# Ledger of designs, part 189: VHH binders against EKC/KEOPS complex subunit cgi121 (cgi121)

Target 1, 174 residues: EKC/KEOPS complex subunit cgi121 (cgi121), of Schizosaccharomyces pombe (q9p7j3)
Amino acid sequence: MILPLFPETQVHVFVYENVSNCAAIHEQLISQNPIYDYAFLDAATILYKKQVYSAIIRALEDRRDEQMKTKTIHSEVILSLSPKTEISSAFRQFSMTKKSKNIVVVKIDSKLTEEEEFERLDKLVEGNRVEFSDEELQKLIDFKVLKKNYKLDPSTLENPLASILSSIALRGYS
Key: E = the ipSAE of ESMFold2; O = the ipSAE of OpenDDE; V2 = 0.75 times the mean of E and O plus 0.25 times the DockQ between their complexes.

## First folded at step 19 (VHH)

Design zh2 (from zg4 with K102R; framework vhh_7yz9_2; at its last look DockQ between E and O 0.96; V2 from the best seeds 0.88)
Fold by OpenDDE, look of step 19:
Structure zh2 (fold): chain B 174 residues (1-174), chain A 120 residues (1-120)
Amino acid sequence: as target 1 above (174 residues)
Amino acid sequence: QWQLVESGGGLVQAGGSLRLSCTASGFTFSNYRMGWYRQTAGNEREWVALIAKHGRIDYADSVKGRFTISRDNAKNTVYLQMNSLKPEDTAVYYCTARLYDRYGPTEDYWGQGTPVTVSS
């Protein structure tokens, strides 16, 4: 997919459920294996497509303005999901862990088609690909985690999208 | 050979102020995003304040309203004015310089760090 404000940047997003090798993937990320140049998110923390896209856009804006806080665009996406500016907190809250079962994988600056990228990623992830949609994401979400990450209360829980997007967009503007 | 040299750290009482300086050499200073990170023992390095070459400034939530970052390209120096210091600001502060291309960072330089200790 091409984002309107970033026409030169191709983005792919994939969702996997029942992933059996998250621990192995995590080790590769720690070792900074370039083959794993993706943002691996815990699907339990993601409720909306717009949440992911908002984080991507925020990360791309930071890159555009040369104000990335992290080392890579993909790590910046993870940070951008968080309402907090702390890198460590963002990673703890949103990044795939060794114990994750369902994940959202983001690729920035891909030169491949979605299917080609999938073929590449499918060699790395041992799980079942599902559609990147709100319908599928809501099946994987942990609302306890979501409420904690974005400090949602009963008044915002019925429709948390606005609160989530505001948190992402206004991060660092308090 | 590039170099980043921090100065200005030290011991200060809570509520006090310090001004850190970082002087760069060996690269075109004006082309780089400059910034400050800090790190405590046993923890990951966290960003504090960043100033891009075109002037965008970002602050971490924990320091916003208290710290001010600035740069002087003529002197190849970046500054961090730290006011209303708190004990939780105690850390080693690192100066950083980052060069970007269209895909992201291409060069990262770090100073050796200057310690800041805030006593209660």
Scores: ipSAE 0.923, ipTM 0.964, lowest interface PAE 0.5, mean pLDDT 96
Fold by ESMFold2, look of step 19:
Structure zh2 (fold): chain B 174 residues (1-174), chain A 120 residues (1-120)
Amino acid sequence: as target 1 above (174 residues)
Amino acid sequence: QWQLVESGGGLVQAGGSLRLSCTASGFTFSNYRMGWYRQTAGNEREWVALIAKHGRIDYADSVKGRFTISRDNAKNTVYLQMNSLKPEDTAVYYCTARLYDRYGPTEDYWGQGTPVTVSS
C-alpha cells in the first residue's frame, strides 16, 4: 500500500499464525542477514491495524526528518510501537522472539507487489498466512501483554485504541 | 579523515551539571544529524538526544527537561548540557554524526566516548 503522506513508499504488512520457525528467523535477524530485512513483530502485542500503521508513519516521519534512533527503517518501526523512547525495551516488548508463535511482518520500501513480496516472505516463514485485519489480530493478541506494554488501566483497556495511538504519536513529547 | 572528539566528561555529584562537547572534522558538519548516545556496562547503546541539520530536536524520556542539545555549525561542534544529574546517568557518552539519503542513513560516525560518573 501507499500512505498518503509518503507517496513514494510502498509498504506491505503480513500476518502469520502458528509459526514453527521463529527461533530460526530470530537467529537470522541477530546475524543481520539482509534476506530477512523486515520488521518481525510478535502478534501477541498487536491488536489493531492502526497500531501498525501509526508505528510505520512515525518511523517514516523520523526518517524524513533525519531523526531515526535505530539503524534501519524496520527496526525503527519496532521502536515506534513503544510508548517509551528506550530502544532496548521496545525490542524486548514488541519484536518477535524465539518463543513467538504468531507474527506480524512489515516491509517498507518494497519494489514488489503484495503477492510478489508474499512469495519471498513465504520462503522464510513456516506458518499460515492470515489476513491483516482487526478481526484476525484480535484472535492473536495477548491482552495481558497489551496492558503491560501500554500501561492500560481497566477503563482504558475496554477501549484502548485512542490510548495506544496517542502513546505512539506522543512518544518523546509528553 | 573524519574525526569526532568528545570532551567534558568526568565525575560529578548527583544534582550537578556537566557540559559535553563534540568537535567534528573531515566532513561537512552542517549536513549531518548530530547526537548523543550513552552506554552502561553490559547494555546496548541508547539514544539520549538528537539534533537534525534543520533543527529538529528529540530527547529520550529519561533526560527530557534536564539535558539540552545544541549545535554550532560555525565551530563544527555539538553540545550536551546535562543538568540535575542522577546516578542513573552514569555511562559512556558517544557523539554520533549521521548522513541520510531518502532511504535512510548512508554514513554513521561515532566518537570514542567520554565517561560520565554521577556519584551519590
Scores: ipSAE 0.785, ipTM 0.918, lowest interface PAE 0.8, mean pLDDT 92
ESMFold2 (binder alone), look of step 19: mean pLDDT 85; pTM 0.850

Design zh4 (from zg4 with L99I; framework vhh_7yz9_2; at its last look DockQ between E and O 0.84; V2 from the best seeds 0.84)
Fold by OpenDDE, look of step 19:
Parts: structure tokens; sequence; C-alpha cells
Structure zh4 (fold): chain B 174 residues (1-174), chain A 120 residues (1-120)
């Protein structure tokens, strides 16, 4: 996928359910294995495609402006999902953990087609790929976690998208 | 030989103010993002304020409205004006310069740090 505002940057997003090796993946991330150069998100925290895209765009904007808070574009995506500026909080809230079952995987600056990238990623993730869609994401979401992460209340739960996007977009601007 | 030297730290009472300075040498100062981080014993270093080469400024939530970052390219200096200081602001403050390529950061340079202590 190509984002209109960043035509030179190819982006791929994949969703896996019933992942059995999240702990192993997590260890590789800790060791900074370059083969695992992706943003691994806990799917329990993701409700909308636009949520992910908004975070990606914000991360790319940070890179464009040389204002990244983290060390990599993928870690910046994780941070960008958060309404908070604290990196550790963002990672605790949105990143894949050893206990995760379902994950969203983001690749920035891919040189491969979506299918080729999938083939590479499929060697790393032991789970079932599902469609990256709002329909599939809503099956994986933990609303308790979502409410906590974005401080959603009953008035915003009817249509949480606007609140989520606002939280992402306005982080650090309050 | 990139070098960053912080100054201005010290002891201050809660509600007080300090102004930190960081003087850079060994590189074209105006071409790089500058910033301030802080660290307490036993904790990870956290970003406080960043100022890009084109002037974009970002603040951590914990300091927004109280701290102001600025830069003087003619003096190769970045500043952090800290007002309404709180005990929670007690830390060693580090100046940083970050190098980018088209894919992201490639290297960070750091000063030795200047301690800030805010008493109750």
Amino acid sequence: as target 1 above (174 residues)
Amino acid sequence: QWQLVESGGGLVQAGGSLRLSCTASGFTFSNYRMGWYRQTAGNEREWVALIAKHGRIDYADSVKGRFTISRDNAKNTVYLQMNSLKPEDTAVYYCTARIYDKYGPTEDYWGQGTPVTVSS
C-alpha cells in the first residue's frame, strides 16, 4: 500500500490470529534481531484500520520532520498509537507481549510486494493470517483494554473512532 | 569530534525556575535536531523536549506548559527554560543531537548531563 502523502514509502499491514509463538517473537525483538524489523501490535488494542493508518502517518510525519521520539520507524508507529507521549506507556499499551494471541504487524519501507512480504513474515509468525479489515479487527479487540488505552466513556463508545483518531492526532498538543 | 556540553543545572525550590544550556561543537549545529532528555537513578532516560532543524517543537506531557525549548544557531546552543519546577522534575538532564537518514535516526550524540534538583 502507498499512502498519498508519502508516495515513496510502501506500507504493508498484516493481521494474525491464534499466534502460538508471540513469546519467541518478543525475545527476538528484545535482542533487536533485524529480521524482525516490523511493528508488532497487540490486536486486542486495535479496533479500526484507520487507527493503524493514523499511527503510521504520524510516525512518517515525525520521521519527515526529524522529530521521532523512538529509534526506529516501527517503534514510532507503536508510540503514535498512544494518546500519551511516554514511550514506555505506549509500548505497554499497544505493543505485542509474550502473552498476546492475536497481532497486527506493520512493515514500513518494504521493498517487496505484499505477497512477498507475507511470505517472509509467515516464516516468523506461527498463526493464521486474517484480512486486515474493521470486521476482522473487531473480532479480536478487547474493549476493556481499548477503553483504558484511550479513556473512552459511555458517551464515546457509540462511535469510538473519532475519539481514537483525535487522541492519536492531538497527542502532545493539549 | 561531536561534543555537547550542558550547563545551568542546580538546586532550586519547588515553583522555581532554571535555564539549561547546551553548547555544541564539531558539527553543523543548524542541520540537526536537538533535544533534552532526563534520567533518574534506576529508570530509563526519557525525552523532555525536542526542536527540529526547521523549528518544529515537541514536549513531553509532563513538562508541557512549564518548559520551553529553543535554539540559537549562531551560538550553536540549545536551551531549556524550566518554570514551575516540581520535585518530580529532579533528574540529570542530557542534551542530545540526532542524525537522520531517509529511513530514520542513525546516531545519537549526548552530553555528560547536568543535574537538576527540585526541593519540596
Scores: ipSAE 0.918, ipTM 0.963, lowest interface PAE 0.5, mean pLDDT 96
Fold by ESMFold2, look of step 19:
Structure zh4 (fold): chain B 174 residues (1-174), chain A 120 residues (1-120)
Amino acid sequence: as target 1 above (174 residues)
Amino acid sequence: QWQLVESGGGLVQAGGSLRLSCTASGFTFSNYRMGWYRQTAGNEREWVALIAKHGRIDYADSVKGRFTISRDNAKNTVYLQMNSLKPEDTAVYYCTARIYDKYGPTEDYWGQGTPVTVSS
């Protein structure tokens, strides 16, 4: 898809459930294998499509302004999900781990159609693709993890979207 | 060959101040995003303060309000003024220089680091 603020940047987002090879993928990411140049997120931390899009927008803004904190745009997406500036905590909280079961995968600057990118990604991920939708994400979320990551109190848990998006957008400005 | 030379580290009491400097050579300094990262024992490097060629400045939450980054393009030097230092600021501080194309960083240079110890 094309984000309105970044019309020349093609982005694809995929969701996989029941992934059996997260440990293998994780080792490839640590070794910085360019074939694995995606953002691999733990789906237990993602409740909304807009959560992911807001992190992508923030990462692209930081790239545009030449202020990326991490080495790649994809690692910058992982940082951008966090309400805090620390890189290590953002990765611990949002990145796919060896123990993850369900993942959200982001590709930025794709030169491929969604289905072409899927065909490449499907060779790397052993799991079942599901739709990138709020309905599917809601089935995969861990609300205890979400509450902890964004420090949501009971008053915001009934409709946490605005609080989450504000955390992503305002990180580093206050 | 490019070089980044850091200086100004040392031992200081909590509440004190230090000013780090990093002087660059071998590349066109004004075209690079400059910055400081730090590494505590047993941990990975974390960003501290970044200053873009176009003037945008970002600070990590842990140092905002206490640290100030600045650059002097005429001297090819980036500075980090560190005030109100805390023991948790103890780390090796690394100067970095990064240049971008539209897809992201294309060159990423690191200094050898300057140790800072803040005693309680």
Scores: ipSAE 0.768, ipTM 0.912, lowest interface PAE 0.9, mean pLDDT 92
ESMFold2 (binder alone), look of step 19: mean pLDDT 80; pTM 0.802

Design zh6 (from zg4 with I57Y; framework vhh_7yz9_2; at its last look DockQ between E and O 0.96; V2 from the best seeds 0.82)
Fold by OpenDDE, look of step 19:
Structure zh6 (fold): chain B 174 residues (1-174), chain A 120 residues (1-120)
Amino acid sequence: as target 1 above (174 residues)
Amino acid sequence: QWQLVESGGGLVQAGGSLRLSCTASGFTFSNYRMGWYRQTAGNEREWVALIAKHGRYDYADSVKGRFTISRDNAKNTVYLQMNSLKPEDTAVYYCTARLYDKYGPTEDYWGQGTPVTVSS
């Protein structure tokens, strides 16, 4: 898809459940294998599509403004999910781990169609692709993790979208 | 033969101040985003402060209100004024220079680091 604010940047987002090779993927990320040039997120930490898009937008803004804190646009997406400015915290909170079972995968600056990118990514991820939707994300979320990551309280947990988006958008402004 | 040379580190008491400097050579300084990162033993390097080529700056939450980044393009130097230092600010501070294109960073340069120790 194309984001209105960044019409020159094509973005693809995929969701996989029951992934069996997260550990292997993680090792490739550590080794900085260019074939794995994606943002791999733990789906347990993602509740809304808008959450992911907000992080992507934040990362793209950082790139535009030459304010990226991390090395790559994809790592910046991971950072952008966090309400905190610390890189290590963001990765700990939102990045796919060796123990992850469900993941959200983000590709920025793809020259491929969604289907083409899927075919490419499908060779890397051993799991079942599901729709990138709030409905599907809701099935994969760990609310305990969500509450912790965004410091949600009972009053905000009923409708956490606003709180999450505010946390992402206003990171570093509080 | 690019170089980033940090200076100004040392031992300081809590509540004290230091001013770090980083002088660049071997590349067009004015085209680069400059910044400071810090690292403690056994931990990942964390960003502290950034300043874009046009002077826009950003700070990590942990240093906001205490640290000030600035640059002097005529001197090819970036500065980090550190006030109200805390023991948790103890780290090796690294100067960095980053060049961007439309897809992101294309060049990254790092200094050797200057140690900052804040005693309680």
Scores: ipSAE 0.912, ipTM 0.960, lowest interface PAE 0.5, mean pLDDT 96
Fold by ESMFold2, look of step 19:
Structure zh6 (fold): chain B 174 residues (1-174), chain A 120 residues (1-120)
Amino acid sequence: as target 1 above (174 residues)
Amino acid sequence: QWQLVESGGGLVQAGGSLRLSCTASGFTFSNYRMGWYRQTAGNEREWVALIAKHGRYDYADSVKGRFTISRDNAKNTVYLQMNSLKPEDTAVYYCTARLYDKYGPTEDYWGQGTPVTVSS
């Protein structure tokens, strides 16, 4: 897909459930294998499509402004999901781990169609693809994790979107 | 052929100040985003401060209001003024220089690090 603010940047987002090989993927990410150049997120931390798009936009803004804190645009997406600037805590909180069961996968600067990128990714991930939609994400979220990651009040949990998006957008200004 | 030479680290009492300097050579300093990261034993490097080639800056939450980054392009030098130091600021501080294209960093240079110890 093409984000309005970044018309030359093709982005694809995929969701997989019941992933059996997160440990193997994690090893490839540590090795910096270029075939695995994606952002691999734990779906337990993602409730909304807009949450992911906001982090992508924030990462792309920082790239445009030469203010990336991490080495790659994909690692910058992971940092951008966090309300805080600490890199290590952002990765602990949002990144796929060896024990993750469901994942959200982001590709930025893709030169492939969505179907071509899916075919490549499907060879790497042993799991079932589901639609990238709020409906499917809601089935995979862990609300305890979401509350901790964004410090949500009990009343905010009724409609947490605005609070989450504010945390992503306002990081560094408080 | 490029070089980043850091100085100004040392031992300081809590509440004190230090000024780190990093002098660059072997590349066109004014084209690079400069920055500081720090690392404690057993942990990954963490971002501290960045300053863009035209002066826009940003700080990690843990140092905002206490640290100030600046650059002097005439001297090919980036500075980190560290005030109101706390024991948790104890780390090895690394200077970085980064060049970008439209896809992200293309050159990413790191100094050897300068130790900072803040005593209680």
Scores: ipSAE 0.643, ipTM 0.872, lowest interface PAE 1.5, mean pLDDT 91
ESMFold2 (binder alone), look of step 19: mean pLDDT 85; pTM 0.849

Design zh7 (from zg4 with E107D; framework vhh_7yz9_2; at its last look DockQ between E and O 0.95; V2 from the best seeds 0.88)
Fold by OpenDDE, look of step 19:
Parts: C-alpha cells; sequence; structure tokens
Structure zh7 (fold): chain B 174 residues (1-174), chain A 120 residues (1-120)
C-alpha cells in the first residue's frame, strides 16, 4: 500500500489471530533481531484500519520532520497510537505482549510486494492470517482496553473513531 | 571524536528554575536534531523536549508550558530552561543528538547526563 502523502514509502499491514508464539516473537524483539523489523501491535487495542493508518502517518511525519521520539520507525508507529507522549505508556498499551493472542503487524519501507512480505512474515508468526478490515478488527478488539487507552466515555462509545483519531492527531498539541 | 557535555543540573526547591546546557563537539551540530531525555533509576529513559534542525519543537506532556528548549548553532549548544519545577522532574537529564536520512535515524549521540533534584 502507498499512502498519498508519502508516495515513496510502501506500507504493509497484516492481521493474525490465534497466534501461539507471541512470547517467542517478544523475545526476539527484546534482543533487537533485525529479522523482526516490524511493528507488532496487540489487536485487542485496534478497532479501525484508520486508527492504524493514522498512527503510521503520524510516525512518518515525525520521521520527515526529524522528530522521532523512539529509535525506529516501527517503534514510532506504536508511540503514535497513543494519546500520551510517554513511550513506556504507549508500548504498554498498544504493543504486542507475551500474552497476546491476536496481533496487527506493520511493515514500513518494504521493498517487497504484499505477498512476498507475507511469505517472510509467515515464517515468523505462528497464527492464522485474517483480512485487514474493520470487520475483522472488530472481532479481535477488547473494548475495555480500548476505553482505557483512549479514555472513551459512554457518549463517545457509539462512534469512537473520531475520538481515537483526534487523540492520535492531537497528541502533544493540547 | 564527538562529545556532548551537559551542565546546569543540581538541587532546587519545588517551584524553582534551572537552565541546562549541552555543548557539542566533533560533529556538524546544525545538521542534527537536538534534545533532552530524562531517566530515573529503574525506569526507561523518556523524552522531554526535542528541537529539529529546521526548528520544529516538541515537548512531552509532562513538561509542556514549563520547559523551553532552544539551540544556538553558533555555539554548538542546546538549552533547556526548566521553570516551575516539580519533585516529579527529579531525574538524570541526558542531552542527545540525532542525524537522519530518508529512512530514519542514522547516528545517535548521548551525553553522560546531568542530575536534577527537585525537593518538595
Amino acid sequence: as target 1 above (174 residues)
Amino acid sequence: QWQLVESGGGLVQAGGSLRLSCTASGFTFSNYRMGWYRQTAGNEREWVALIAKHGRIDYADSVKGRFTISRDNAKNTVYLQMNSLKPEDTAVYYCTARLYDKYGPTDDYWGQGTPVTVSS
């Protein structure tokens, strides 16, 4: 996928359910294995495609402006999902954990086709790939976690997209 | 050999002010994004304020409205004016310099850190 504002940057997003080796993946991330150069998100925290894209765009903007807070573009995506500026908080709230079962995986600056990238990633993730869609994401979301992460109230729960996107876009600007 | 040297830390009472300085050498200062992070024992290092080479400035929520970052390219120095200090601001403050290419950071330099203690 190509984002309009960043035509030179290819982005791929994958969704896996029933992942059995999140703990193993997590260990590789801790050890900074370059083969795992992706953003691994807990799907329980993701409700919309636009939520993910918004975070990606925010991260790319930070890179463009040389204002990344984290070490890598993928870690910056994780930070960008958060309404808070704290890195530790963002990772705690949105990143894949050892206990995660469903994950969203983001690849930025891919030089491969989506299918080729999938083939590489499929060797790392032991789970079932599902479509990256709002329909599938809604099946994986934990609304309790979502409400906590974005401080959603009953008035915003009917249509939380606007609140989520605003939280992402306006982080650090309040 | 590159170097970042912080100064200005110390003990201050709550509500007080400090001004940190970081002087760089051994690299082209004007090409780098400069910034400040802080860290307490047992916790991860967190960003505080960043100033890009083109002048964009970002602040962490916890310091916004109280801290001001600035840079003087002629002096190869970045500053952090800290006002209305709180005990929660107690930490070791680290100066950082980051160089970018189109894919992201290529070089990261860090100072040795300067301690800031805010007493209640």
Scores: ipSAE 0.921, ipTM 0.963, lowest interface PAE 0.5, mean pLDDT 96
Fold by ESMFold2, look of step 19:
Structure zh7 (fold): chain B 174 residues (1-174), chain A 120 residues (1-120)
Amino acid sequence: as target 1 above (174 residues)
Amino acid sequence: QWQLVESGGGLVQAGGSLRLSCTASGFTFSNYRMGWYRQTAGNEREWVALIAKHGRIDYADSVKGRFTISRDNAKNTVYLQMNSLKPEDTAVYYCTARLYDKYGPTDDYWGQGTPVTVSS
């Protein structure tokens, strides 16, 4: 897909359920294996497509403005999901871990079609691909985790989207 | 060869101030995003304050309102004015310089670090 403000940047997002090899993937990420150059997110933390797109946009804006806090655009997406500026907290809260079961995978600056990128990714992830949709994400979310990560109070629980997107957009500005 | 040299660290009482300086050589300073990270024992480095070549400034939540970053391109120097210091600010502070292309960082330089201890 192509974001309007970043017309030359192709982005793909994939969702996998019942992933059996998160520990192996995690080891490859620690080793900085370039074949694994994606953002691997724990799906338990993601309720909306717009949550992921807003984090991608924020990361791309910081790259454009030469103000990235992390080393790669994919790690910057992980930071950008967080309402707080601390890198370690963002990774602890949103990254795939060895214990994750369902994941969201983001590729930025892809030069491949979605199908071609999927074929590469499918060799790395042992799990079942599902649609990247709010319907599927809702099945995988942990609402206790979402509430904790974004400090959702009772009034925002009726429609948490605006609160979540504001947290992503306004991090670091006040 | 490139070099980043930090100075200005030391021991200070809570509520006090310190000014860190970082002088650069061996690269075109005005083309780089400059900044400060800090690290406590057993933890990864965390960003503190960043200043882009064109003047955008970002601060971490924990220091906003107390720390001020600035740069002087004529002196190849970036500064961190640290006011109202707290014991939680105790860390080794690292100067960093980063060059970008359209895909992200291409150079990522780090100083040796300057210790800051804030006593209660």
Scores: ipSAE 0.787, ipTM 0.917, lowest interface PAE 0.9, mean pLDDT 92
ESMFold2 (binder alone), look of step 19: mean pLDDT 86; pTM 0.858

Design zh8 (from zg4 with G55A; framework vhh_7yz9_2; at its last look DockQ between E and O 0.93; V2 from the best seeds 0.85)
Fold by ESMFold2, look of step 19:
Formats: C-alpha cells, structure tokens, sequence
Structure zh8 (fold): chain B 174 residues (1-174), chain A 120 residues (1-120)
C-alpha cells in the first residue's frame, strides 16, 4: 500500500496466526540475515490497523528528518510502537519473540507487489495468513499486554484507540 | 581514516555536571546527524540525544531537561552538557555520526566511548 504523506514508499503488512517457527525466525533476526529484513511484531500487542500505520508513519517521519534512533526502518517501526523513547523496552514489548504464536509482519520500501512479497514471506513463516483487519487483530490481542504496554486505565481500555495513537504520535514531545 | 574522539568523561557526584565533547575528522561534519548513545553493563546501547545537520534536536525521555546537545560545525565538534547527574546516568557514552539518503542511514560512525560514573 501507499501512505499519502509518503507516496514513493511501498508498504505491505501481513498477519499470521498459529506460527510454529518463531524461534527460528528470531534466530535469523539476531543473526541479521538480510532475507529477514522485515519488522516482525508480536500480534498479542496489536489491536488496530491504525496502531501499525501510526508506527510506520512515525518511523518514516523520523527517517525523513534524519532522526532515526535505530539502524533500519524496520527496527524503527518497532521503536515507534512504544510510548517510551527507550529502544530495548520497545523491542522487549512489541517485537516477536521465540515464544510468540501470532505475528504482524511489516515491509517498508518494498519493490514487489503485495502478492509477490507474500510469496517470499510465506517461505519464511510457518503459519496461517489472515487478513490485516481490525476484526482479525482483535482475535489475536492480549488485552493484559496491551494495558501494560500503553498504561491504559479502565476508562481508556474500553476505547483505547485515541490513547494508543496519542502515545505513538507524542513520544519525544514532552 | 575517519575519526570520532570523545572526551570529558569521568567520575562525578550525583547532582553534578559534566560536558562531553566529540571531535570529528575525515568527513564533512556539517552533513551528518550527530548524536550520543550510552551503554550500561550487560545492556544494549540506548540513544540519548541527537542533533540533525539543520539543528533539529531529539532527547530521550530519561535525560530531557537535564542534558543539552549542541554542535559547532567550525570546530567539527558535538557536545553533550550533562547537568543534574544521577547514578543511573552511569554508562559508557558513544558519539555517533550518521549520513542519510531517502532510504535511511548510508554511513554510521561510532566513537570508542568515554566512561561516565555518577556516584551516589
């Protein structure tokens, strides 16, 4: 897909459930294997499509402004999900781990169609692709994790979207 | 051939101040985003403060209001003024220089680090 503010940047987002090889993928990410140059997110931390889009936009804004904190645009997406500026906590909280079961995968600066990128990614991920939609994400979320990651109280937990998006957009502007 | 040389680290009591300097050579300093990261024992590096070539500045939450980054392009030097130091600021501080194109960093230079210890 194409984000309006970044029309030259092609982005694809995929969701997989019941992933059996997160440990193997994690090892490849630690080894910095360029074939795995994606952002691999734990789906237990993602409730809305807009949560992912907001993190992508924030990462692209920081790249545009030459203020990326991490080495790659994909690692910057992981940081951008966090309400805090600390890199290590953002990765601990939002990145896929060896124990993850469901994942959201982001590719930025893709030179491939969505179908072509899916075919490549599908060779790497042993799991079932589902639609990137709020309906599917809501089946995969862990609300206890969401509450902890974004410091949601009961009033915001009922309708947390605005609080989450504000946390992503306002990080660093305090 | 390129160099980043940090200085100004040391031992200081909590509440005190230090000024770190990083002098660069072997590249066109004014074209680079400069910055400071720090690393505590057993942990990954964390960004502290970044200053773009056109003076946009970002600070990590943990240092905002206490640290000030600045640059002097004529002297090829970036500074970090650290005030109101706390024991948790104890780390090795690394100077970094980064060049960008539209896809992100193309050159990413790191100094050898200068240790800072803040005693309680």
Amino acid sequence: as target 1 above (174 residues)
Amino acid sequence: QWQLVESGGGLVQAGGSLRLSCTASGFTFSNYRMGWYRQTAGNEREWVALIAKHARIDYADSVKGRFTISRDNAKNTVYLQMNSLKPEDTAVYYCTARLYDKYGPTEDYWGQGTPVTVSS
Scores: ipSAE 0.727, ipTM 0.897, lowest interface PAE 1.1, mean pLDDT 91
Fold by OpenDDE, look of step 19:
Structure zh8 (fold): chain B 174 residues (1-174), chain A 120 residues (1-120)
Amino acid sequence: as target 1 above (174 residues)
Amino acid sequence: QWQLVESGGGLVQAGGSLRLSCTASGFTFSNYRMGWYRQTAGNEREWVALIAKHARIDYADSVKGRFTISRDNAKNTVYLQMNSLKPEDTAVYYCTARLYDKYGPTEDYWGQGTPVTVSS
């Protein structure tokens, strides 16, 4: 996918359910294995496609303006999901953990087609690929986690998208 | 050989002020995003304030309204004015310089750090 505001940057997003090797993937990330140059998100924290894209856009804006807080564009995506400016908090809240079962994987600056990237990623992730859609994400979400991460209350739970996007967009403002 | 040298840290009472300085050498200062991170024992390093070469400034929520970052390219120096200091601001503060290309950071430099202790 090409984002309108970033036409030179190709982005791919994949969703996996029933992943059996998250612990192994996590170890590779800790060791900074370049083959695992993706943003691995816990699907339990993701409710909307727009949530992911908003975070991606925020990260790309930070890169464009040379104001990345983290080391890589993918880690910046993880940070960008959070309403908080703290890196540790963002990773704790949104990043894939060893205990994750369902994940969302983001690739920035891919030189491959979506199918080619999938083939590459499929060698790393032992799980079932599902469609990147609100419908599928809704099946994987943990609303308790979502409420906690974005401090959602009963008044915002019926339509949390606006609150989530606002939190992402306005992070660090005021 | 590049170098980042921090100064200005020390002990201060809560509500007090400190001004940190970081002087760079060995690279083209004006091309780099400058910034400050801080770290406490046993915790990850967290960003505090960043100032890009085009003067965009970002602050962590915990310091917004209290800290001010600035840079003087003629002196190859970045500053962090810290006002209304709190005990939770106690940490080692690190100066950083980052160079970017279109894909992201290409160079990262870090100072040795300057300790800041805020007593109650």
Scores: ipSAE 0.919, ipTM 0.963, lowest interface PAE 0.5, mean pLDDT 96
ESMFold2 (binder alone), look of step 19: mean pLDDT 82; pTM 0.820

